# Miniprotein binders against q9h3h3: the designs that were tried, part 201

Target 1, 235 residues: q9h3h3
Amino acid sequence: EDGFTAEHLAAEAMAADMDPWLVFDARTTPATELDAWLAKYPPSQVTRYGDPGSPNSEPVGWIAVYGQGYSPNSGDVQGLQAAWEALQTSGRPITPGTLRQLAITHHVLSGKWLMHLAPGFKLDHAWAGIARAVVEGQLQVAKVSPRAKEGGRQVICVYTDDFTDRLGVLEADSAIRAAGIKCLLTYKPDVYTYLGIYRANRWHLCPTLYESRFQLGGSARGSRVLDRANNVELT
Key: E = the ipSAE of ESMFold2; O = the ipSAE of OpenDDE; V2 = 0.75 times the mean of E and O plus 0.25 times the DockQ between their complexes.

## First folded at step 16 (miniprotein)

Design xF1 (at its last look DockQ between E and O 0.87; V2 from the best seeds 0.75)
Fold by OpenDDE base, look of step 17:
Structure xF1 (fold): chain B 235 residues (1-235), chain A 85 residues (1-85)
Amino acid sequence: as target 1 above (235 residues)
Amino acid sequence: SPEEIREEIEELLEKAEEKLEEAEKKFKEGVDPRKARELLMEVFMLLWEALRLAEKLGNRELLDRAWELVQRAWQLLLRLRELLK
């Protein structure tokens, strides 16, 4: 990606959080309604701004599925932000360890596996697999970006409650692979997103903690997971 | 010329800062957060171009100034997001 496209897409993604979401909540809606909901709102056809002829007439920030065990807990994001501002003003060195400690202190521990797919059948099929895995309790929560006017890639985000829980992160990877997803996955903590830490940031921090590659006939997990910070394979 | 590129970066940074201050003012006045968001998206676009040009020029000072404005804009966006949750 040329220039700061990744940073712009991340800003757009954060801005999209402010618009209404199309949500299937398995806590309040029977699982038997999922297929009808998926057919009504295929992510390749849902438009960011509610274009004429789209399933949505109003702007949609995200399409999301909440599992039975989902509990929204964002932690102390305001406290995190204040601490981050104070840290920058102090001139103290900023390291991955510093960010991990800030996240722990303010209980901002959520992270996500990310996959990028072109609009179309493959995206909608991938999303349907993920949504089913969430409703079946294999995953807690997932979201997908709606179609942009430019027809660029859409992102599916599959969340875990704690990016410091390596086992939980790996279990989510396994569940995604079991849902039939074969593309490259990257794992990013939400704390990096909230603090505006992207590729090529002034602190040279890598926002990607893990990378998962699909492997045929490999380990029981069906993937090879790399710790990007330590350059070590975990599986 | 390198001097023309520097001038263009300074103009982009000035315009980005003015728009950012306007967004911060709107936020403080309790204006619809979505209006401030729209201004911030414009700020980011200006800052991406400023960063691109500053990288091309190899000017560390201009890079640091642009990144400081990015962080300030990002902090405001985060605050706006939290208000609508």
Scores: ipSAE 0.747, ipTM 0.931, lowest interface PAE 0.5, mean pLDDT 91
Fold by ESMFold2, look of step 16:
Structure xF1 (fold): chain B 235 residues (1-235), chain A 85 residues (1-85)
Amino acid sequence: as target 1 above (235 residues)
Amino acid sequence: SPEEIREEIEELLEKAEEKLEEAEKKFKEGVDPRKARELLMEVFMLLWEALRLAEKLGNRELLDRAWELVQRAWQLLLRLRELLK
């Protein structure tokens, strides 16, 4: 716990949405071009602000892969913001249930599995596996942060279109594991991100809905998934 | 001393609110969205420090003021992001 470092990194991630993205879009680009693109833009070498010696000369907010069936729909984000302001002044309790209802009402249903990896081969290998899974249709869309100047862990986000669809979220976890990912995964609905609800927040809410842990030891299971709200295993 | 810490928090909150108001003005005018984003990142830095000190002091009033500014800044950052996508 180092003060509000994680909260500031969340703000920087939102700010990064506003810079150019490096995108491999399977809807318009043949799958056979993916390996060359991955080799050109490894996330451990693409820099946030276009440092000398990196493959990019301009700022990059995110590196992303869009699957063949990806159809962007962020929902009613402006209506969500307005309802959030009204909720805070209404006297109603702010709970996971009220946030879930806001998300449903405004169709802000997307969420993401998150993994954090240090720059280097493991990050680039993990990203390549995820990117291939997206292009092959096992996942819909993913992004990875570029390298920050000061270093530190980078994040891969693997999106699902409906955090209330538990089976769909678990299918995405399974596809991530099939791509060879063994690290801890955490799942955060986009509604928590858009409303600025961090680990440290005034409502003591937990923005992590699920945790996924890779299982070793020869079981057919690729992971064990914990529902953080109810503290129960789903797998 | 507790009073010196309180005064430091008040100064951080005042500066953060001034920068936030400047960012809100730039957003409304639409002329320099990259500067509005830079101001917001500065606002967050000031507010994280104000929160850290207010937690140390145990002052609920100052904590509430800081968190209200964080929410206001975050919602502007999201509006700015929606404008520029």
Scores: ipSAE 0.795, ipTM 0.917, lowest interface PAE 0.8, mean pLDDT 90
ESMFold2 (binder alone), look of step 16: mean pLDDT 87; pTM 0.865
OpenDDE base, look of step 16: ipSAE 0.743; ipTM 0.930
ESMFold2, fold request of step 17: ipSAE 0.724, 0.724, 0.735; ipTM 0.885, 0.872, 0.890
ESMFold2 (binder alone), fold request of step 17: mean pLDDT 87, 87, 87; pTM 0.864, 0.857, 0.864
OpenDDE base, fold request of step 17: ipSAE 0.744, 0.724, 0.733; ipTM 0.930, 0.925, 0.926
ESMFold2, look of step 17: ipSAE 0.663; ipTM 0.866
ESMFold2 (binder alone), look of step 17: mean pLDDT 87; pTM 0.864

Design xF10 (at its last look DockQ between E and O 0.79; V2 from the best seeds 0.72)
Fold by ESMFold2, look of step 16:
Structure xF10 (fold): chain B 235 residues (1-235), chain A 85 residues (1-85)
Amino acid sequence: as target 1 above (235 residues)
Amino acid sequence: SPEEIREEIEELLEKAEEKLEEAEKKFKEGTDYRKARELLMEVFKLLWEALRLADKLGNRELLDRAWELVQRAWQLLLRLRELLK
């Protein structure tokens, strides 16, 4: 048993949202500047708290790239939280359908494909590919965690704006694979993140909706996507 | 020893609740939001340990108390994040 490691990492990720972010914003920055920015801030070298020898002297919560068409819309997170508290005291059952409706009602519809990579060249290369895909318009927004003092895997998050739009989620998976990413991807809606519903939760909910595995052998197909709720292959 | 494990869980829960109450006070008064965040991360560490031990002991009441504190801490963390993001 890993002793709630994933749950603590989720809490640390939420805390990291509150520290400064290093952002390349394609809406205001020419695409020709991207390569220099990537070289200056490789995620394997940017440290969480600004360690000596890092490119950053201040804490960094996330490194992010915003695409040309990115329009932030986190939805009604405060209303979501209030409705969630009321639902819990109502005695009504809490199910995946209940969470889906809560997310729709409060317009908290974003979700993300996640990949975990060890620090080093593979991580920096993967991030660079994702960042270029965002700036070129194949993806909307992505972020990557900085290096932790202990090392360990870092996470790249590739966002989609509506987890209920299955085709949009699958298109993002395809764009990630086209960027050369071959590792396992998992997809999680932000509603579960905001409500603190991770693997170990009181309701035995599964916050992972999809898994994506790269097909071996260089097939024209980019990936094999499994719907975790129904155990059904989608591709 | 089951008795020693129970006592350790009780101490972890009491310490976690004390830190959580301090974080809630700092948030309510607006006096040190970064300290509130630090306290919440300490609260989670204590609660994960309490949950691990309570699960090993099979004690449902202690598990419920720990999870209630986790939810309370998470709700405050999200409120804090929404203010400071």
Scores: ipSAE 0.730, ipTM 0.904, lowest interface PAE 1.0, mean pLDDT 89
Fold by OpenDDE base, look of step 16:
Structure xF10 (fold): chain B 235 residues (1-235), chain A 85 residues (1-85)
Amino acid sequence: as target 1 above (235 residues)
Amino acid sequence: SPEEIREEIEELLEKAEEKLEEAEKKFKEGTDYRKARELLMEVFKLLWEALRLADKLGNRELLDRAWELVQRAWQLLLRLRELLK
C-alpha cells in the first residue's frame, strides 16, 4: 500500500459516516430476514454513490448490522476534541497513556477490529459470516464499506464497546475467527481516529493497539494477538 | 533534485491550505457542507503526497507543517461529521 493509503481510507470512512447507511437492525428485524437482506445488499455490489445497476440508487456510507445488545454511545467527542487541542498547545508530552486517559475522561471508549478485503465473493462471504455473528449475539455491531468507483479494498469494521477491556477485545477476535475470517486483523480505538492519529504522527503514537493473525491448530481462539504497544503476544 | 522536491512540497502545502481555508469558510457559512467535505478530501490527498515527499526528503520542518494542516483538516472533518449525524 502506498505511504498514506490507510490514513486516506480513514478520512474517507469518516466522510462516509455522513451519508445514509444500509442497516440491518436485529432489535427490530427478525433474524430470519438476514439472508434475504444479505442477498439484496452484497457489499461487493453496493456502490458508494449509487451507480446505475447497483442494488442502491442513492449514496451509501456504510452497510451495517446491529445486534440485539447494541447501544449507540459515542461519548463526549466534542469535549475530547477540545481537550486534545488544549493538550497540543500546552506542550505537555503526549503518550499512549495520555490518549487512554482522554478517552476514559470523555467516555470515548469504542474500538474496532479492521479487515481489508478485495471486492468479490470472499468479501461478501466474510461479511455474511460477521453479520450472522452479530445477529446471533456473538458480536454487537459491524459495518462494511461499499464498493468504491476506483475499486480497491473494502473494509469490515467489528466494534467493541471498550478498547481498554482487553478481554472484550479478545472475545471479539475469537468471534471473528469463529465466523471463518482468516485474514490479518488490526484493532484501532475510535479515539485515535477522531484525533487524527496516523502511523507517521509527530508523537510516534501507534494507532493500532492489537494485531491478530490467524493460526491453524493453535490456541482455542484460532489466532495470535499481538499487543503492538508492548510488543507482547496475548494469546 | 532535493530542491525540486522541496518546491513541490511547498506548492502542495500552499494548495492544501487554500482549499482548507475554503472548506472552513463553507463550514462556517453553513450553506454547503457537501462541498466542504469534498474540499477536505482533496486537502487530505494533497497532504498525504506532501508528507510522502517530505519524509523522502527527510525534511522535518515540512513534515511538521504538513501534519499541522492534517490536524486542522481532521478537526474540521470531525466537526462536520458530528453536525451531520
Scores: ipSAE 0.661, ipTM 0.907, lowest interface PAE 0.6, mean pLDDT 90
ESMFold2 (binder alone), look of step 16: mean pLDDT 88; pTM 0.870

Design xF11 (at its last look DockQ between E and O 0.79; V2 from the best seeds 0.75)
Fold by OpenDDE base, look of step 16:
Structure xF11 (fold): chain B 235 residues (1-235), chain A 85 residues (1-85)
Amino acid sequence: as target 1 above (235 residues)
Amino acid sequence: SPEEIREEIEELLEKAEEKLEEAEKKFKEGVDPRKARELLMEVFKLLWEALRLAEKLGNRELLDRAWELVQRAWRLLLRLRELLK
């Protein structure tokens, strides 16, 4: 991706949180209805602004699936932001450890595996696999971006409750791979998103903690996970 | 030329700051958060281009100014998001 495309997509993603979501909630909707819902709202056809002929007439920020165990907890994002501003003003060194501590202190611990796919059958199939894994309880929550007017890649986000729980992050990777996803995955804590920490930040902080690459015939997990902060393979 | 690139960056930063101030004003006045959001998305586009050019130029001062505006815009976007989530 040339220039700051990833950063712009992150801003668009955050802005999209403000528009209505199309949600399948497994806590209130029978799992048997998932296939009909997926057929009604394929992410390659759902449009960001409700274009004529799309399944949606109104703007859609995200298409999401909530699992049975899903409990929304965003922590103290406002407190986090205030502490981040104070830290910047203090002139103290800012490290990945500093951000981790801020996240823990304010209970902003969520993170997500990200995959980028072109609109079409492959995206819809990938989303269907993820949605099923969420409804079956292998994953807690996932969302996919609707189709943009300009086209481009759509993003699937698969969340974990705690980016500091390495085992939980790796389990989610395994579940994504078991769902048939073979593309590159990147894991980003939400704290980095909320604080607007991009690749070109003055502190040289990497917002991507993990990368997962699909592996044929290898480990039981079907992927190699790299810890980007330490440059160590975890699997 | 490096001088032309610098001038372009300064123009981008000025436009971005003006739009950001307008978005902040709209937010403070209780205008529809979606209008402020639209302005912010324009601000980000300007700032990404400014950052790209500043990186190309290797000008740390311009990078830091652009980054500060990004952070300010991002804080506003978070506040807007909290109103509509």
Scores: ipSAE 0.749, ipTM 0.928, lowest interface PAE 0.6, mean pLDDT 91
Fold by ESMFold2, look of step 16:
Structure xF11 (fold): chain B 235 residues (1-235), chain A 85 residues (1-85)
Amino acid sequence: as target 1 above (235 residues)
Amino acid sequence: SPEEIREEIEELLEKAEEKLEEAEKKFKEGVDPRKARELLMEVFKLLWEALRLAEKLGNRELLDRAWELVQRAWRLLLRLRELLK
């Protein structure tokens, strides 16, 4: 049943948060150790549940790299959820603007650029480039899903700390492209994830705020970034 | 055929709600939060199928019931995540 695959993957991603993570933390680990760590835990070989022959014997929810400047701030997620429930019963309209205001009020401002790649060398190479960009300070934090038994594409998430800071989001896109990434990127604020608002949702909200396409020529950054809410190119 | 599809959706929703209630009970007890998570993943699978069939029929009432259960399940999943951090 392919109809709600993306929605189920979102639920599995939330569930994966609850299992152990494999983390390279640049705040406490020398940068010279990164290459060995990447070689030990390639995302195409690390398995979600510790399959035989994988480098991990126990479940892994995520593989992550924290940069020197990483300052986690998830905000008031519990208050956000309560306010969301109250809004749904209030009779007030649910709009992208209302959602944005909820996120601001409860300080749930993080968001992420997403890329989807099949298991293999291309995924491992892309992850290594992103991980190096994080350790070098060009990005703050990124994670990649491990390989699932049934196969399928894996996801790299590159976080920014404030989805309302357009320039910061565009700077992260530029850093991703500088790491050699050419695939489609989509940007999703974490507020949509926490509230369980998928692409298929009954309010017709669009959880993808920006879309970035690599384009040879045409812009100085080498990418074309579209604001999906207003259908306006930003680059 | 449409009535057979409707009956299948009703069965999926009933089964999903039963599993969701079981997951909520296990969460409240706090004894086996991983089992609660497993039940929630089963709930979502049932609800995605119910939504797919309800969308095919164009049945607004069944779509609304399925989405309400999805939101309820998602709230519990988020609470489990915060607990197990």
Scores: ipSAE 0.720, ipTM 0.895, lowest interface PAE 1.0, mean pLDDT 89
ESMFold2 (binder alone), look of step 16: mean pLDDT 87; pTM 0.866

Design xF12 (at its last look DockQ between E and O 0.73; V2 from the best seeds 0.00; counts 0 for: pae E 1.8 > 1.5)
Fold by ESMFold2, look of step 16:
Structure xF12 (fold): chain B 235 residues (1-235), chain A 85 residues (1-85)
Amino acid sequence: as target 1 above (235 residues)
Amino acid sequence: SPEEIREEIEELLEKAEEKLEEAEKKFKEGVDPRKARELLMEVFKLLWEALRLAEKLGNRELLDRAWYLVQRAWKLLLRLRELLK
């Protein structure tokens, strides 16, 4: 489905939230066990529904790593949904500003850097670097999708706790690059995810807030981060 | 032909709405949330195909119907996620 691939993947991602996760939790597990765990559960080999011959025999929705300082903060998602419904019937315009205010009001402020990689060594290597950064405290929480039966790209999500905190979002980008990640990164606030707003939406909203491009020979050494809402480079 | 495409879109939307209503019923009754999830994934597949065809046809009314059903389905999926986790 050419025009709605992102939307299909987003629905599958939400469904995957409902299945068991494979979690390395640095709050309860010694950091010295991380490398063995990564070797046991490479994301290119962990299967979504538990194939014979894979390291998991049961379904896995996500593979995740929680950092030492990870403090879960769900926000008021139900209140957000109710306010969203009221906004749509109010006659008020639906703009990026009104979504930002809804997110602030209901404390649904998390967002994530996303990277898409094909199954294989590059995916597993990238995930290992991210997982180590989380356990070492440079990042707070990350997850990666398991391999789908039909194949296709997998996604690594690196969360930040407040998409309105540009410094914090840029610091996460820097930590991702320090882990050796050179692919395109896109940043999406969770408010868009919870409200089901993706690239093809009826309000013409842009759910991608930032893009990060690794460029050695570009305008500056390292990462270039573009604010997609305002078409302004932040770095 | 455009009329054949229109008929296909309407069939997809009707099927999607029927499955969505069944999923909403299962959620409201508190039975088998895994079946409700399966129905929702089928609903999304039908709706993305309906949207793809409606965009090619340029039919705004069918696009609006499909988007309305997408929003209903997404709302239920989010509620189901909160229930199952």
Scores: ipSAE 0.522, ipTM 0.793, lowest interface PAE 1.8, mean pLDDT 87
Fold by OpenDDE base, look of step 16:
Structure xF12 (fold): chain B 235 residues (1-235), chain A 85 residues (1-85)
Amino acid sequence: as target 1 above (235 residues)
Amino acid sequence: SPEEIREEIEELLEKAEEKLEEAEKKFKEGVDPRKARELLMEVFKLLWEALRLAEKLGNRELLDRAWYLVQRAWKLLLRLRELLK
């Protein structure tokens, strides 16, 4: 991706949170209805603005699946933002450790595995696998972006409750791999997204904490996970 | 030329700041958050181009100005998001 495309996509993703979501909630809907819902709303066909002939007539920000154990908790995002502004004006050094501490203090601990896929059968199949894993309780919550007019890649986000829980992050990677996903995965804490930390920031903060690469015949997890901050393989 | 690139960056930043101020005003006035969102998306496009050019030029001052506007725009987007999520 050239220039600041990733940052623009992040802004678009946050802006999309403001539009209605198509949600399958496993807490209120029987798991037996998932296949019919997936068939009704394939991500490759659901359009961002409800284009004629799409399954949706109205704008859709995200397509999401909530698992039985899903509990929405975003923490104190406003407090986090205020503390971030104060930190920038203080002249104190800003490190990944500083951001981690801010996240902990304000209880903004969510993070997500991200995968980018072209619209089509492969995307819909990947989403179906993820959605099943969420409904079966292997994952807590996931969302996928609808099809854009420009036909760019769609993103699947698989959330974990705590980016500081390395085991939980790795378990989610394993569940994604078990669902048949073989593409590159990147893990990003939501704190970096909320603070608008882009790649070229003056503190050299990397918003990607982990990368997962699929591995054939390797570890029980079926992937190699790299800690980007420490440049260490975890699996 | 480097001078032409500098001028282009300054024009982008000025335009971005004007649109951002308009978005902030709309937000404060209680206008539909989606209208402010649309303006912000334009602001971000301008700022990404400004950052790209400033990186190319190696101008730290322009990078810092663009960064400041990105943070300000991002803060507003978060506030808008909280109203509609």
Scores: ipSAE 0.764, ipTM 0.933, lowest interface PAE 0.6, mean pLDDT 91
ESMFold2 (binder alone), look of step 16: mean pLDDT 87; pTM 0.865

Design xF13 (at its last fold request DockQ between E and O 0.84; V2 from the best seeds 0.78)
Fold by OpenDDE base, fold request of step 17:
Structure xF13 (fold): chain B 235 residues (1-235), chain A 85 residues (1-85)
Amino acid sequence: as target 1 above (235 residues)
Amino acid sequence: SPEEIREEIEELLEKAEEKLEEAEKKFKEGVDPRKARELLMEVFELLWEALRLAEKLGNEELLDRAWELVQRAWQLLLRLRELLK
């Protein structure tokens, strides 16, 4: 992606967190209603600002599905931010290890597998597969961005509770692959998002910890997962 | 010219800072967080262009100034986000 498009999209994504979400909560809604909800709110048709003719009349920040085991825990994001400001002021070197320690200290451990898809059937189908996996308890929580006016790619985010739990990250990849997703996946901790660390950041930090590529006939997981920080294949 | 590019970057940074200050003021005054958000999106757009040009120019000082404003804008966006959650 040329220039700062990734950073802009990430700013827009964070800004979208401030608008109402369309949520299917499996803790309160029967799983049997999922298909009707998916049909009512296909991500390719839900518009960011509630455009005329869209399923939504009001702005929607995200479409989300919460699993039975989902517990929202954002950690101490404010404390994290204060510590980050202090760290920048200190002039100390900032490394992936530093960010990991900040995340641990402030309990900001969530991370997500990301997939980017063009609006349309493939996106809606991918989302339906993910949503089902969440409702079935194979995944904890997922969200998808609504359709933007510009018709850009939409993002599906599949969360894990702890980006430091390699096994949990890999299990989520396996569940995503089992849901029929074959595209490239990248795993990004939320701490990098909250601290404004993207591809072109001044500290040259890579916000992507893992990359998953679909593989036919390979391991039981159906993917190859690369640890980008260590440049090691995990799978 | 490199000088013209520098001037353009400085103008972008100035505009971005002014808008950022306005967004911060709105936030402090308890204005609808969405209005501050809108200003921040404009700030980011200006800063992305400033960064692009500063990278093209190879000017580390201008890059640092732009990134500082990005961080400040990002911090405000995060604070706004936390208020609406």
Scores: ipSAE 0.730, ipTM 0.926, lowest interface PAE 0.6, mean pLDDT 91
Fold by ESMFold2, fold request of step 17:
Structure xF13 (fold): chain B 235 residues (1-235), chain A 85 residues (1-85)
Amino acid sequence: as target 1 above (235 residues)
Amino acid sequence: SPEEIREEIEELLEKAEEKLEEAEKKFKEGVDPRKARELLMEVFELLWEALRLAEKLGNEELLDRAWELVQRAWQLLLRLRELLK
C-alpha cells in the first residue's frame, strides 16, 4: 500500500523493545519448565497491548528465550551513533564496507536470522522448536513478536554474536533448519538496524547480508545460503 | 497543484521537526520517556507522508530534508531504547 510500511514497522519494532518482555531465561530457570512456559505464552495469543482474553493483561513488546551461555553485549552503541553522525557529514561514501568497519570499531557485531510467519499453530510450533534449540544450547537467544491488533505476519529473530563470523552465522542457520524450520530466512546485522538503514534508504544499501532457503533432501546443512552482498552461494 | 504539494511537504516537515525537538527536550530532561517515544512515533508518521509526497514531486531537496529528519528521529529512538532497557 504506501511505500513506507516496512520502515514504519521497523520503528514500531524498535519501540516494542521498550515495553516489557516475556522471558524464559535458561541461565536461571530449569529446562524442564520450558514446555509449560511455551504453552502459557504462545506468540499467536500473546497480544502487543494486552487485549481482553489474551494471556497477558499488560503490554508485551517481545517474547524471548535466553540460552544458558548467552551473555548480553550491545557494544559501544553511543560511540557508534557519534561516528555515524560524523561519517554522514564528512561527505565520504557510505558503503557495506564502511558499515562493517563501524560495527567492528564499536563492537556492535551481533546480527539475526529473521523469519516471518502468519499467526496460528505453525507460528507457535516454529517458535517452540527455536526456543528448545536455544535452551539446549544450539542457539544463543531468540525472540518473537506478539500478536498485533490487526493480525498479519509475526517475526522470529534468532541472534548470533558476530555477523563477521560467517561460520557462526551458517551454524545458526543449520541449527534453525534442524529445529524443523522450512521458511525463508534473511540475515540482518544489528549495525544496520541501529543506524536506521531500512529497505528504503538514502544510500540504496541492502540491509540483508544473507538469504537462506530450505533445501529438500539437499546439502548437509539442509539449506541453500546466498551472500547478498557478493552474490555468492555459500552452500 | 505542484505548489500546493510542495507547501504541504514543508508544513509536514516543520511539524515533524517541532515534535522532534520536543521529544529531544523530554529525553534530555529524563522525565516521561514514554511521552518522548509517543512523539517520535508521530514524527515518523509525518515524515513517511512527507517522503511519499516528495517522491511524487521528484524534489531532491525536500527528500534530503525528510531523510535527515528520519535519521535524527531514529537515532533518538535508539537512545531512548538504550535508556529504558
Scores: ipSAE 0.800, ipTM 0.924, lowest interface PAE 0.8, mean pLDDT 90
ESMFold2, look of step 16: ipSAE 0.745; ipTM 0.894
ESMFold2 (binder alone), look of step 16: mean pLDDT 87; pTM 0.865
OpenDDE base, look of step 16: ipSAE 0.727; ipTM 0.926
ESMFold2, fold request of step 17: ipSAE 0.773, 0.768; ipTM 0.911, 0.907
ESMFold2 (binder alone), fold request of step 17: mean pLDDT 87, 87, 87; pTM 0.862, 0.866, 0.858
OpenDDE base, fold request of step 17: ipSAE 0.714, 0.717; ipTM 0.922, 0.923

